VH-VL binders against Large ribosomal subunit protein uL10m (mRpL10). Designs and how they scored, part 99

Target 1, 224 residues: Large ribosomal subunit protein uL10m (mRpL10), of Drosophila melanogaster (Fruit fly) (q9vpl3)
Amino acid sequence: RGKINIQRPKAPHYERARVVAVTQPKYPELPKAKSCFKTRAERTQQQQENPYNEIIAREVRNWLDHSRLVAFFHLSSITADDIFRVRVQLHKQNLHLKSYGSKIIEQAVKNTRYEAIVPLFHSNHCIVFSPDPEKTAALLRIVRRVPQMVLLGGIVEETMLSRNQLVAYAQMPGLHAVQAQLVQTLSQAPGHLIQQLQAHQNSFVQVLDVHAKNQMNEETPKST
Key: E = the ipSAE of ESMFold2; O = the ipSAE of OpenDDE; V2 = 0.75 times the mean of E and O plus 0.25 times the DockQ between their complexes.

## First folded at step 7 (VH-VL)

Design d23 (from k9 with light chain D52E; framework fv_anetumab; at its last look DockQ between E and O 0.15; V2 from the best seeds 0.00; counts 0 for: pae E 2.3 > 2, placed apart)
Fold by OpenDDE, look of step 8:
Structure d23 (fold): chain C 224 residues (1-224), chain A 119 residues (1-119), chain B 111 residues (1-111)
Amino acid sequence: as target 1 above (224 residues)
Amino acid sequence: QVELVQSGAEVKKPGESLKISCKGSGYSFTEYWIGWVRQAPGKGLEWMGIIDPSDSYTRYSPSFQGQVTISADKSISTAYLQWSSLKASDTAMYYCARQWDYSFPLDYWGQGTLVTVSS
Amino acid sequence: DIALTQPASVSGSPGQSITISCTGTSSDVGGYNYVSWYQQHPGKAPKLMIYEVSKRPSGVSNRFSGSKSGNTASLTISGLQAEDEADYYCSSYDSSSTWVVFGGGTKLTVL
């Protein structure tokens, strides 16, 4: 009876080895602590909750909460001087021109009644705030002459308005009575308005994306 | 009802001056701008420029800058397009249209003024 | 500078749906473009049919609709009628260039 070499056991017969291999308990890999494998990007994104961004977001929210007139604009290529001129003109009317990053806006309006405005801020934008809804006409008069500022829409008395509705609102002689009627009308179809505003924004973004893609494709020399 | 009425057809010679008119009615004339559009015979539409009648603020397309003058008289709700010296190439239909601002559509149009410049 | 390209002509039979495309090319990155569509019958002034890509003015038939995908805006006419035979122009405002641009126009023929 050959001494069983305990130190180097003979490899089991092929069939037995196969059975042993199949019957070996597959221990589930211990869940790698998700925290240890956060990509630098995820860590940076979490760390980038810069206390400063929170402060600015709070500021934005404060402006939104205390403003009875808010207007949203696309801002195209405009010089600093031109922006300054517009700012001065607006300021004379107690209108406040502000520009914030899209991320800051998103953070500011998250889980608020203003969340619907987020799609408007995919590109360069500026916001004008006013405590006085009667300044709508004055605002529009000023900004119409700034071709680089494109009216997107606004909020008047907590009601979201399309750009056309905002223009119509500004043209109404009796602001209080008309405002009430407008609010009533707008309250009936907030979803449609939001969709319209979003559609415009999405369309613009899509155009930009396609343009970017087309430019990239034109730059790819057909390797003949 | 919003209406823009333009002056009648013009037949001119090269070198002559011309001023055509566009009268607005049915809305507050100073609340909207007036754009001008050229259409050469058998050709497409060309945006020429725009005026704010409230203070006669004007802006021109680059192609028409210095070639024409746009003006307005708000007292009679009328916008004007004028040439100091006509060219044969100015032969076209000219339309005025209401436009709230640059980014808004031309929502109401005049009937057009045909300008013919021939020797 | 922004340029708008339209097909020179489109044709369809009565009752069909046709689509006219308007493709924009912009050298300026980041501009906002509002697209409008105008109908022009022979010897008549243009009429606004669609504004802001898809909005329809009062009095315009619901057979006319507008859409946009990428850098191409489209005018769709459903249930084509003989009266729809006209030239159609797209237009756009580019905030970067700061002027209004028209497409070259499309002649629609109803067969």
Scores: ipSAE 0.836, ipTM 0.919, lowest interface PAE 0.6, mean pLDDT 86
Fold by ESMFold2, look of step 8:
Structure d23 (fold): chain C 224 residues (1-224), chain A 119 residues (1-119), chain B 111 residues (1-111)
Amino acid sequence: as target 1 above (224 residues)
Amino acid sequence: QVELVQSGAEVKKPGESLKISCKGSGYSFTEYWIGWVRQAPGKGLEWMGIIDPSDSYTRYSPSFQGQVTISADKSISTAYLQWSSLKASDTAMYYCARQWDYSFPLDYWGQGTLVTVSS
Amino acid sequence: DIALTQPASVSGSPGQSITISCTGTSSDVGGYNYVSWYQQHPGKAPKLMIYEVSKRPSGVSNRFSGSKSGNTASLTISGLQAEDEADYYCSSYDSSSTWVVFGGGTKLTVL
């Protein structure tokens, strides 16, 4: 249930990435001191890597397309046991901790509005995906006790937010809280209904206005 | 407006106990940590540790682990710094400050509590 | 006990620009953009002046600016005024210790 939509990658992105990779010239490299010929291992690695990379890149696109909350973290040295325990804590809140190679992220988001996230993946990292943007507060409370996971920023409702904006967003009422307020209002006089609808519209406009100002005041993504 | 108000200056003798306070207002007290910062006379700032007031999760820098106790009472929006047995070397100014996590700034500071420990 | 290195003192005349340095390592200043600067007048609490290397909180004069190159962050005060005479501290998250580190502080004297 729900996995069907996540499993279907965008076909145009996959095909476009393959064509670009084949036709692009490689940038200048240092002259290799030894042999001009690629080794058997290098040739085999290239062939094996390409098919797996595109499959994983489609997985990343599916997560990005179907997650209303995405959060990015730099990951310092952490034991496998500790990161596993954090993953379990997050999963109980419908928060899915993932990690992908920087080349796979680059391939997945090429020619999209999310290309700006690629530099975040040049060092050790992790990503949290969720369909539930209401879980932003729960996410942040869990991870801020994990000093090895350093918040870089996120995406909420297709809007890129800085880490400060993500913290501010987590303090706002969720859609379910707004829905509950509306139901309460329907039990009152008609004049109260109009006031509550206007209040909810103002709250939503404030979230959108924060996004518009952030785009005009470009916030630098954290570099490694 | 966010405000942190600390308890008044203290003059104590070695071996005495002490508990100083930091009361937060103008924000949701349990949504942010309270950090404690020490400043010895004529010296710089030292980060001592934090508390999450929501459930009293605490963490100390190694230099202060076992030397002091950080606590909070969220029902009155107050954090505390305690000594069970003061030493002359505990003479310093002690600040509380608000912090989201380790990578965020100490954005609002209390006025400080001067603790003087002398025979 | 990792501390960021700052000069002990710096001085300047009114109207000049001065720069205070804060040198760390790749695990703190060099590796992250979470450098903050605090101003402390004698007998007063520190005040946040700069965060995330170069951002100013509301109410802080644009005469204060921050930058970073490699493992060294810098606080620049332009149009120096007598009121700027204070101690200045930098701070950063440090991944090796997994907590906050401060610089030793710099006394700014306005001549």
Scores: ipSAE 0.516, ipTM 0.786, lowest interface PAE 2.3, mean pLDDT 79
Fold by ESMFold2-Fast, scan of step 7:
Structure d23 (fold): chain C 224 residues (1-224), chain A 119 residues (1-119), chain B 111 residues (1-111)
Amino acid sequence: as target 1 above (224 residues)
Amino acid sequence: QVELVQSGAEVKKPGESLKISCKGSGYSFTEYWIGWVRQAPGKGLEWMGIIDPSDSYTRYSPSFQGQVTISADKSISTAYLQWSSLKASDTAMYYCARQWDYSFPLDYWGQGTLVTVSS
Amino acid sequence: DIALTQPASVSGSPGQSITISCTGTSSDVGGYNYVSWYQQHPGKAPKLMIYEVSKRPSGVSNRFSGSKSGNTASLTISGLQAEDEADYYCSSYDSSSTWVVFGGGTKLTVL
């Protein structure tokens, strides 16, 4: 923010204060680590090791471990007011926009299954977290209109997806309806079509297989 | 299969209004955005703007802001590009193309509408 | 304006390989892996040939390949055929404008 009128407001700032309070996890805020200079990895080249980074890296690992939806974006130059507007829209959908330096992300994912994401963060990035994978469509609908945010990819239910796969996931009907459509399609066109579907939707097939094992003998899903 | 079909060629005089169309089929029209691209005779491609057909949200290149209007009617899966007053410099081929958002490629293109503006 | 620099023309004979360059800056080609290539035959609409630097849409020949090094992306056409004669345009997301920009185009002649 950094606006001088925040000191003695004539117009209340409670909406912004409330959003900040509810969108931030209940752990100590580290004010200097989240400066604008540290939002842009390319411009915040670290000159020396900082033990403070490990504390924030643990925060990042906690978000990764407890989120069933994680989306990665390049972030071009954007005003404080514009990014705040985006945060408000995302928060209403239980989506949490976070910015961390590349070195912090590297430290957070080092020696974990998420290490493969490091190459995505050459410069200027942000991450959106959510415990709810059903919010992927809402996330992409909101971010689509933020031209300064460019989708790189994501993680849904512990499966890493490219940006094209994440878009495809967001366009799928509910899991039960998609399962019914896949079964119908496979029954109509054996051989070649099965091979095509497996080649393009490998992660989706894996998710359906796991779900099918837990729902044996369930009634036919609703088709929308 | 995905197809975008544009309206036919137009010959107009300076000062006249014009509205050309782009009809999508073979996909859910409101799930993708429609971009417009201009190509002057013998020149390259120039991005004009984009529309989200689901609620008619638009964004324009500065070169075309105020020069044209992009609109859409989702009930008939059609996007439009409109001029209130044509200029000779508007003579060009105009393409519509499907685009998921600002950073994605234009993956399926209409056949183009040739607009000729001359006295 | 032309945002990305391409050679005006390139030529080759059947069976050869040719490469078309596309040079930008760190705000477009150098900053992102979102380079696309379009083929345009005379009097026809452009067709997407390559996206995300090196990926091909379904139905595009594997003779077409893409790569990128620093601020320069390249389209390579191997086993050149007469039907490859066309104009080729590169495109990239540009963080300065926050939309896709195009190169000036390259005319490929098959002699």
Scores: ipSAE 0.657, ipTM 0.837, lowest interface PAE 1.6, mean pLDDT 79
ESMFold2 (binder alone), look of step 8: mean pLDDT 92; pTM 0.938

Design d24 (from k9 with light chain S54D; framework fv_anetumab)
Fold by ESMFold2-Fast, scan of step 7:
Structure d24 (fold): chain C 224 residues (1-224), chain A 119 residues (1-119), chain B 111 residues (1-111)
Amino acid sequence: as target 1 above (224 residues)
Amino acid sequence: QVELVQSGAEVKKPGESLKISCKGSGYSFTEYWIGWVRQAPGKGLEWMGIIDPSDSYTRYSPSFQGQVTISADKSISTAYLQWSSLKASDTAMYYCARQWDYSFPLDYWGQGTLVTVSS
Amino acid sequence: DIALTQPASVSGSPGQSITISCTGTSSDVGGYNYVSWYQQHPGKAPKLMIYDVDKRPSGVSNRFSGSKSGNTASLTISGLQAEDEADYYCSSYDSSSTWVVFGGGTKLTVL
């Protein structure tokens, strides 16, 4: 955290900084309890009433509405240079790395089908957006080499997937065939459209879940 | 049926070099990474490092950085752990295991290779 | 180096339930829902028993279950059997080291 310079300040820099500090306008120090223990409610209310948050929340909603691939990550301490390199690699694949505060995410997805993602952002996080779900495999290949980014899950074609399901999706060679099958079914049976869409959506999720379970089953050592 | 098969036990003298192997089968070898885990006699598990067999990208725990080399040959679905000069303190059981990335569990394990270094 | 704290040993009788704890910090167990548990019989390789806190791989008995509260994860074994006697290790991703870390292990004795 760089606390070494507090313990051993250099005389020239220390002397000059102190002179500057003394001449600057000062405000009375708040009592320690009030300054250190500003209530959670007061902090939350200030964030909610900030007009800047609504503008950024609208930007997040726009990204969600126009992206067919959204991936969520926990982000550990990482240097600006390292995250910039990741951003450049992702950008080459039309993958857009964004970071937003948890309250902004909550405000953006409030009253939407994606409200369930809010608990994923209890710590430092980032989100990757793309209009192209075919880039899921490329995304995971790039992010696997960033130890500070931990995959939490994602949204593909408006369907929320766990991290294991997203990995399974990336490993499926026949995704275009699955999408083509859904389109063909819709054209074949124009009646019962909602039922057909729900049935195929459930079938697709089931296929991904089975594939994810098969990967875990393969990962388990054989008993004998 | 995923299987990781490791090379046999080794008995070496201090200063000798050693390379042990871990062969994967029953899955696409380049789609998963291989992690290495050390277990000293009577002690717990310690993660050493990981390799992506598709391009030999490696990452090591600081405790093992510079002490061992992890490599892989994807043409024969085999990962390797190598020492240039063994020490008596290298005596341990060494496991390879399949892992998606740094944050995922080690799901399939090799049977282990016992390395004994004594004079 | 032991990163996660487990009791050195735990014991139970056949048919009983036992719980093994695994305590870390907000940078590992408390920060993520990605705790794994491994079973190791003497002279054998570890076997994955639980992943993502409470999920079982195929072929693992439903007598094994996992949970987490704050910085502490727990493995519970119900209907304890002689074959459950083994060493148990917890593991979690650690944002400080940026790789998976292990607990010191717990020896389960079935009396």
Scores: ipSAE 0.612, ipTM 0.809, lowest interface PAE 1.8, mean pLDDT 80

Design d25 (from k9 with light chain K55Y; framework fv_anetumab)
Fold by ESMFold2-Fast, scan of step 7:
Structure d25 (fold): chain C 224 residues (1-224), chain A 119 residues (1-119), chain B 111 residues (1-111)
Amino acid sequence: as target 1 above (224 residues)
Amino acid sequence: QVELVQSGAEVKKPGESLKISCKGSGYSFTEYWIGWVRQAPGKGLEWMGIIDPSDSYTRYSPSFQGQVTISADKSISTAYLQWSSLKASDTAMYYCARQWDYSFPLDYWGQGTLVTVSS
Amino acid sequence: DIALTQPASVSGSPGQSITISCTGTSSDVGGYNYVSWYQQHPGKAPKLMIYDVSYRPSGVSNRFSGSKSGNTASLTISGLQAEDEADYYCSSYDSSSTWVVFGGGTKLTVL
């Protein structure tokens, strides 16, 4: 970049800019600001004092409140053309790709049922919103072919799902009642579900054993 | 129950072609992708590539792009790994495994196909 | 190529606990909670033991647990048994390659 001249244009200052960018201090000599641990309450109050963050946080909460499907992704380096193509494909399915700063997301979900999602946004991320949970399968099919987008998890019908649970939800054969039951089942602690299933199995075996013994019949091998 | 069954061991000469298979059962074959993993004698695991059996979309590791061809026939729930011209350096155990996409674990594995290329 | 660093070997006695580390960078282990652990007995296919850092597939013993701190993931085997003797591989999604990469593997010997 230079001025328009009848003589040879001056070479761009690329090398100088590169050296400045590489050698400029990253301010590691100011560790006091980063080593200062604020309490959760202090962080919340600080964010509330910033009107910009609160305005955008309200926008995020509005999207969360009015979307029956919310999916969270980590986003690796991707070209503007590639992300535009993804946005177009998603938009055709009524899926809306949005990006927000991690502190704004934290502000939006703090003191809400969705506060648990905050750890998902430690680096580059994006969120897909839709009013239609039936679009989960379409969403995953599209994003599956975008290696720069990594599924972290989601919210379906106000229920938080891990990435594995969201995949399982998408694999249901399209029966709305079955999908609703699956979401509730998948959102339960796995240990509790396993214990319930084992309890029912053991109760059935116990009933059979008691019935056999009451008939003075010892064919059942579970005597002790 | 999910099962992946691979074709039997192969002993080949350099320059020969080879096609090995991986047959899936116990799940909807087109719902999951099939990844291929190579393990050279006494060495670790190397991810080679992946295929979507529903439309034969493939993606390869740069080390294997142009060296092998991954294909699938969804009508018989089978994925394939193929070489046009084998080299001695292709001697290895080859595993197929079920994988949802690039970022997911390989959750069910075939028993492996040992390929030995010797002159 | 070995993308993730594991110790070449680890040993323990029956009934003890051992831990195997898996160290990467912010583009893999440190950047995501997508660490898996595979067990491979000699002459056999690998078996998925842990996925997404700490989750166990159905049929995997509760003696196996996973954790992660920063760029290092760990597999812990409690109540060590003779049948645990195997090679263990860690794996993680890597944002640089945009697929899963493997560690070099750790040989566990039960003394």
Scores: ipSAE 0.608, ipTM 0.813, lowest interface PAE 1.7, mean pLDDT 79

Design d26 (from k9 with light chain V53N; framework fv_anetumab)
Fold by ESMFold2-Fast, scan of step 7:
Structure d26 (fold): chain C 224 residues (1-224), chain A 119 residues (1-119), chain B 111 residues (1-111)
Amino acid sequence: as target 1 above (224 residues)
Amino acid sequence: QVELVQSGAEVKKPGESLKISCKGSGYSFTEYWIGWVRQAPGKGLEWMGIIDPSDSYTRYSPSFQGQVTISADKSISTAYLQWSSLKASDTAMYYCARQWDYSFPLDYWGQGTLVTVSS
Amino acid sequence: DIALTQPASVSGSPGQSITISCTGTSSDVGGYNYVSWYQQHPGKAPKLMIYDNSKRPSGVSNRFSGSKSGNTASLTISGLQAEDEADYYCSSYDSSSTWVVFGGGTKLTVL
């Protein structure tokens, strides 16, 4: 509530302000406050980016290392209730639906044979992990009915597979089914047994060839 | 090897019911879904819907929801497209095609069933 | 309503190359590497020519190739032949609508 004259303020008021400004102590420690604010920002960024990313990246690496089946999906808009129902259905089959940021995925797979998957995570995504590769067929039956989840590809027995290769893998008979087919073939005319064995062997060779190429790419540093 | 064979052409009047068929052979019928595609005379392709023959799960495009019924009988490897009451605007060629799921291509197509609805 | 945009017609001479574009949005063409192309001759069923943007089914000539950049996919036909004269449709899954969408179709004329 100071009495102020707009055109010409009272002389004592201006003199008082000037005297206070001139006699006010100025300390060179003002930069210390800015340094503290920079330190806080740096600490916050360091805690959020470096240590949090590394902890979650280690979690992702552990999932990758201990899962014999990993499937990658694009995930469009879906309600929390719908995704929860999918997660429950998958969990009953020992399939674990996880979501991680693309930066965390990149950090987790950096300098590993799986580094090639990073481009798959430019958009919204999720990953399904399982220790059991025989669950691939069950996984695909469940996610086929979730139109918000689009299969991008996966890793089976440390081998990266395209979506078409993963579907083909899901259609392969299990060990006991293959043995049953061989028993049936042994009861049939000679000659067909060799053809069936070569067909199954060729399928295994294709999967192994992809795995071998991935292993070679990881072991051999590329020139330039 | 893989083949989809559709039922023959149909000529119907408005208000009549109709059921057309699509029989698959040369593959495990329950491992793939069957999609239905409509093509009006001189027009492009419209996806109508899809069925999982293993348990008859169906999904429709909104334009066709409630207008048609898709069904399947896995014991005879046959999918069906059905109308309870035909309209003149239902005049079109109808194709069935094999599709692994929503996001996969329609890789093998039936020859088509021409449905003509006229008064 | 046309979900994916294609030119209505394109023409070329035998031996030349032509390209047909297919433009969508980030929820269909731009969202995935899963664009398909179908060839339809008059009075016949469509035939799958390209899937997953660039892959060919067995039995499809290597003269047909596909590519995608952003929200636009392209079908290229090299060494154009008279039998290539047909309608061509692009298709993609649309995660927003949760159904398959088709382009309006392109009539290829070989002159």
Scores: ipSAE 0.600, ipTM 0.816, lowest interface PAE 1.9, mean pLDDT 78

Design d27 (from k9 with heavy chain T30D; framework fv_anetumab)
Fold by ESMFold2-Fast, scan of step 7:
Structure d27 (fold): chain C 224 residues (1-224), chain A 119 residues (1-119), chain B 111 residues (1-111)
Amino acid sequence: as target 1 above (224 residues)
Amino acid sequence: QVELVQSGAEVKKPGESLKISCKGSGYSFDEYWIGWVRQAPGKGLEWMGIIDPSDSYTRYSPSFQGQVTISADKSISTAYLQWSSLKASDTAMYYCARQWDYSFPLDYWGQGTLVTVSS
Amino acid sequence: DIALTQPASVSGSPGQSITISCTGTSSDVGGYNYVSWYQQHPGKAPKLMIYDVSKRPSGVSNRFSGSKSGNTASLTISGLQAEDEADYYCSSYDSSSTWVVFGGGTKLTVL
């Protein structure tokens, strides 16, 4: 149902193109350049290691490393004017809306604890960064007015949260958030030392751990 | 416990006005949206629209835009669904339900308000 | 308007397992992992049984499970009991309309 470019034959479908590529001759064509020792595989590898992409990937890693709040969204059809208005509103709250290509994000998080987020970026997407996790409630309130932005999940204090957990976090009283941070800090200490400290505080630490897990890993869509 | 309690059944004549209510309890009312869902006799569920009680932001399904008005009073934790002039085709069960935003489920439901419009 | 396609009815015997399908498009069921299932007994309000495709709210029996493949979500009820006899509705957010859409509903009869 579309117009066809008469000057160029229709390219093979992706499946057919892959079959043709697999059946290509074992030996590469000789270029006019004096000698070529690079195989197709070596050329493909060099293309995948684009220096520009690595620079942007480092920028993404820098944002991840210096942000205590990161939220991931699917982005449906939205006008440039509408997304600009959202970006401005978010910026007033120290929330920074960024868009990066899926390959750049994959490269940025490869071999990191956040590699699990890669499947979220197979479609149109955007990310919001902030150094302040207390802005989670403000973020969600702003995005609720933008039906084209669908919350997928996030990272708070280096912990990956589902969208339901992120909403629950936003609704936690300040005291519960402080308790969760205390539990997280204690869990980062060496095991042997923690055992000695917990000998006198096991009930307190266990109660906080259970409470924090209930708040963050609620089975219902939203707790309150 | 989270609970939504709706006003009682109504029997009206065409042309009359009506306002039904949905009162929330057991949670911070202004932190969640209230959605309204219509179910005509023997039919399925139809999403009508939502309200954010914190600032009375509303949004309607195209089928119900201009047909009803959704409002809320956060000081008494109550949302409302209103008709200026009822039609016989408005006969249905009306449910309110709690919802975080457009993409979240309706997690707690009111018991429903039956509205019957007949001559 | 009915946006999502469900079978009008399904039936099973006590102890049996049944599955109810919910078919949409890439803008709703296929586009997001945000499918919900509601149970409605005659004369009562709907109750959320499954959210985010496969998650159960507190108090919902583990006999209820959800899954999704492409544009089709499924609700499976194992170990059928008489009290499972009800209407079941699926729903999803639809990015094309930017509002929630429901399926037409499926009447489950336990014989």
Scores: ipSAE 0.567, ipTM 0.791, lowest interface PAE 2.0, mean pLDDT 79

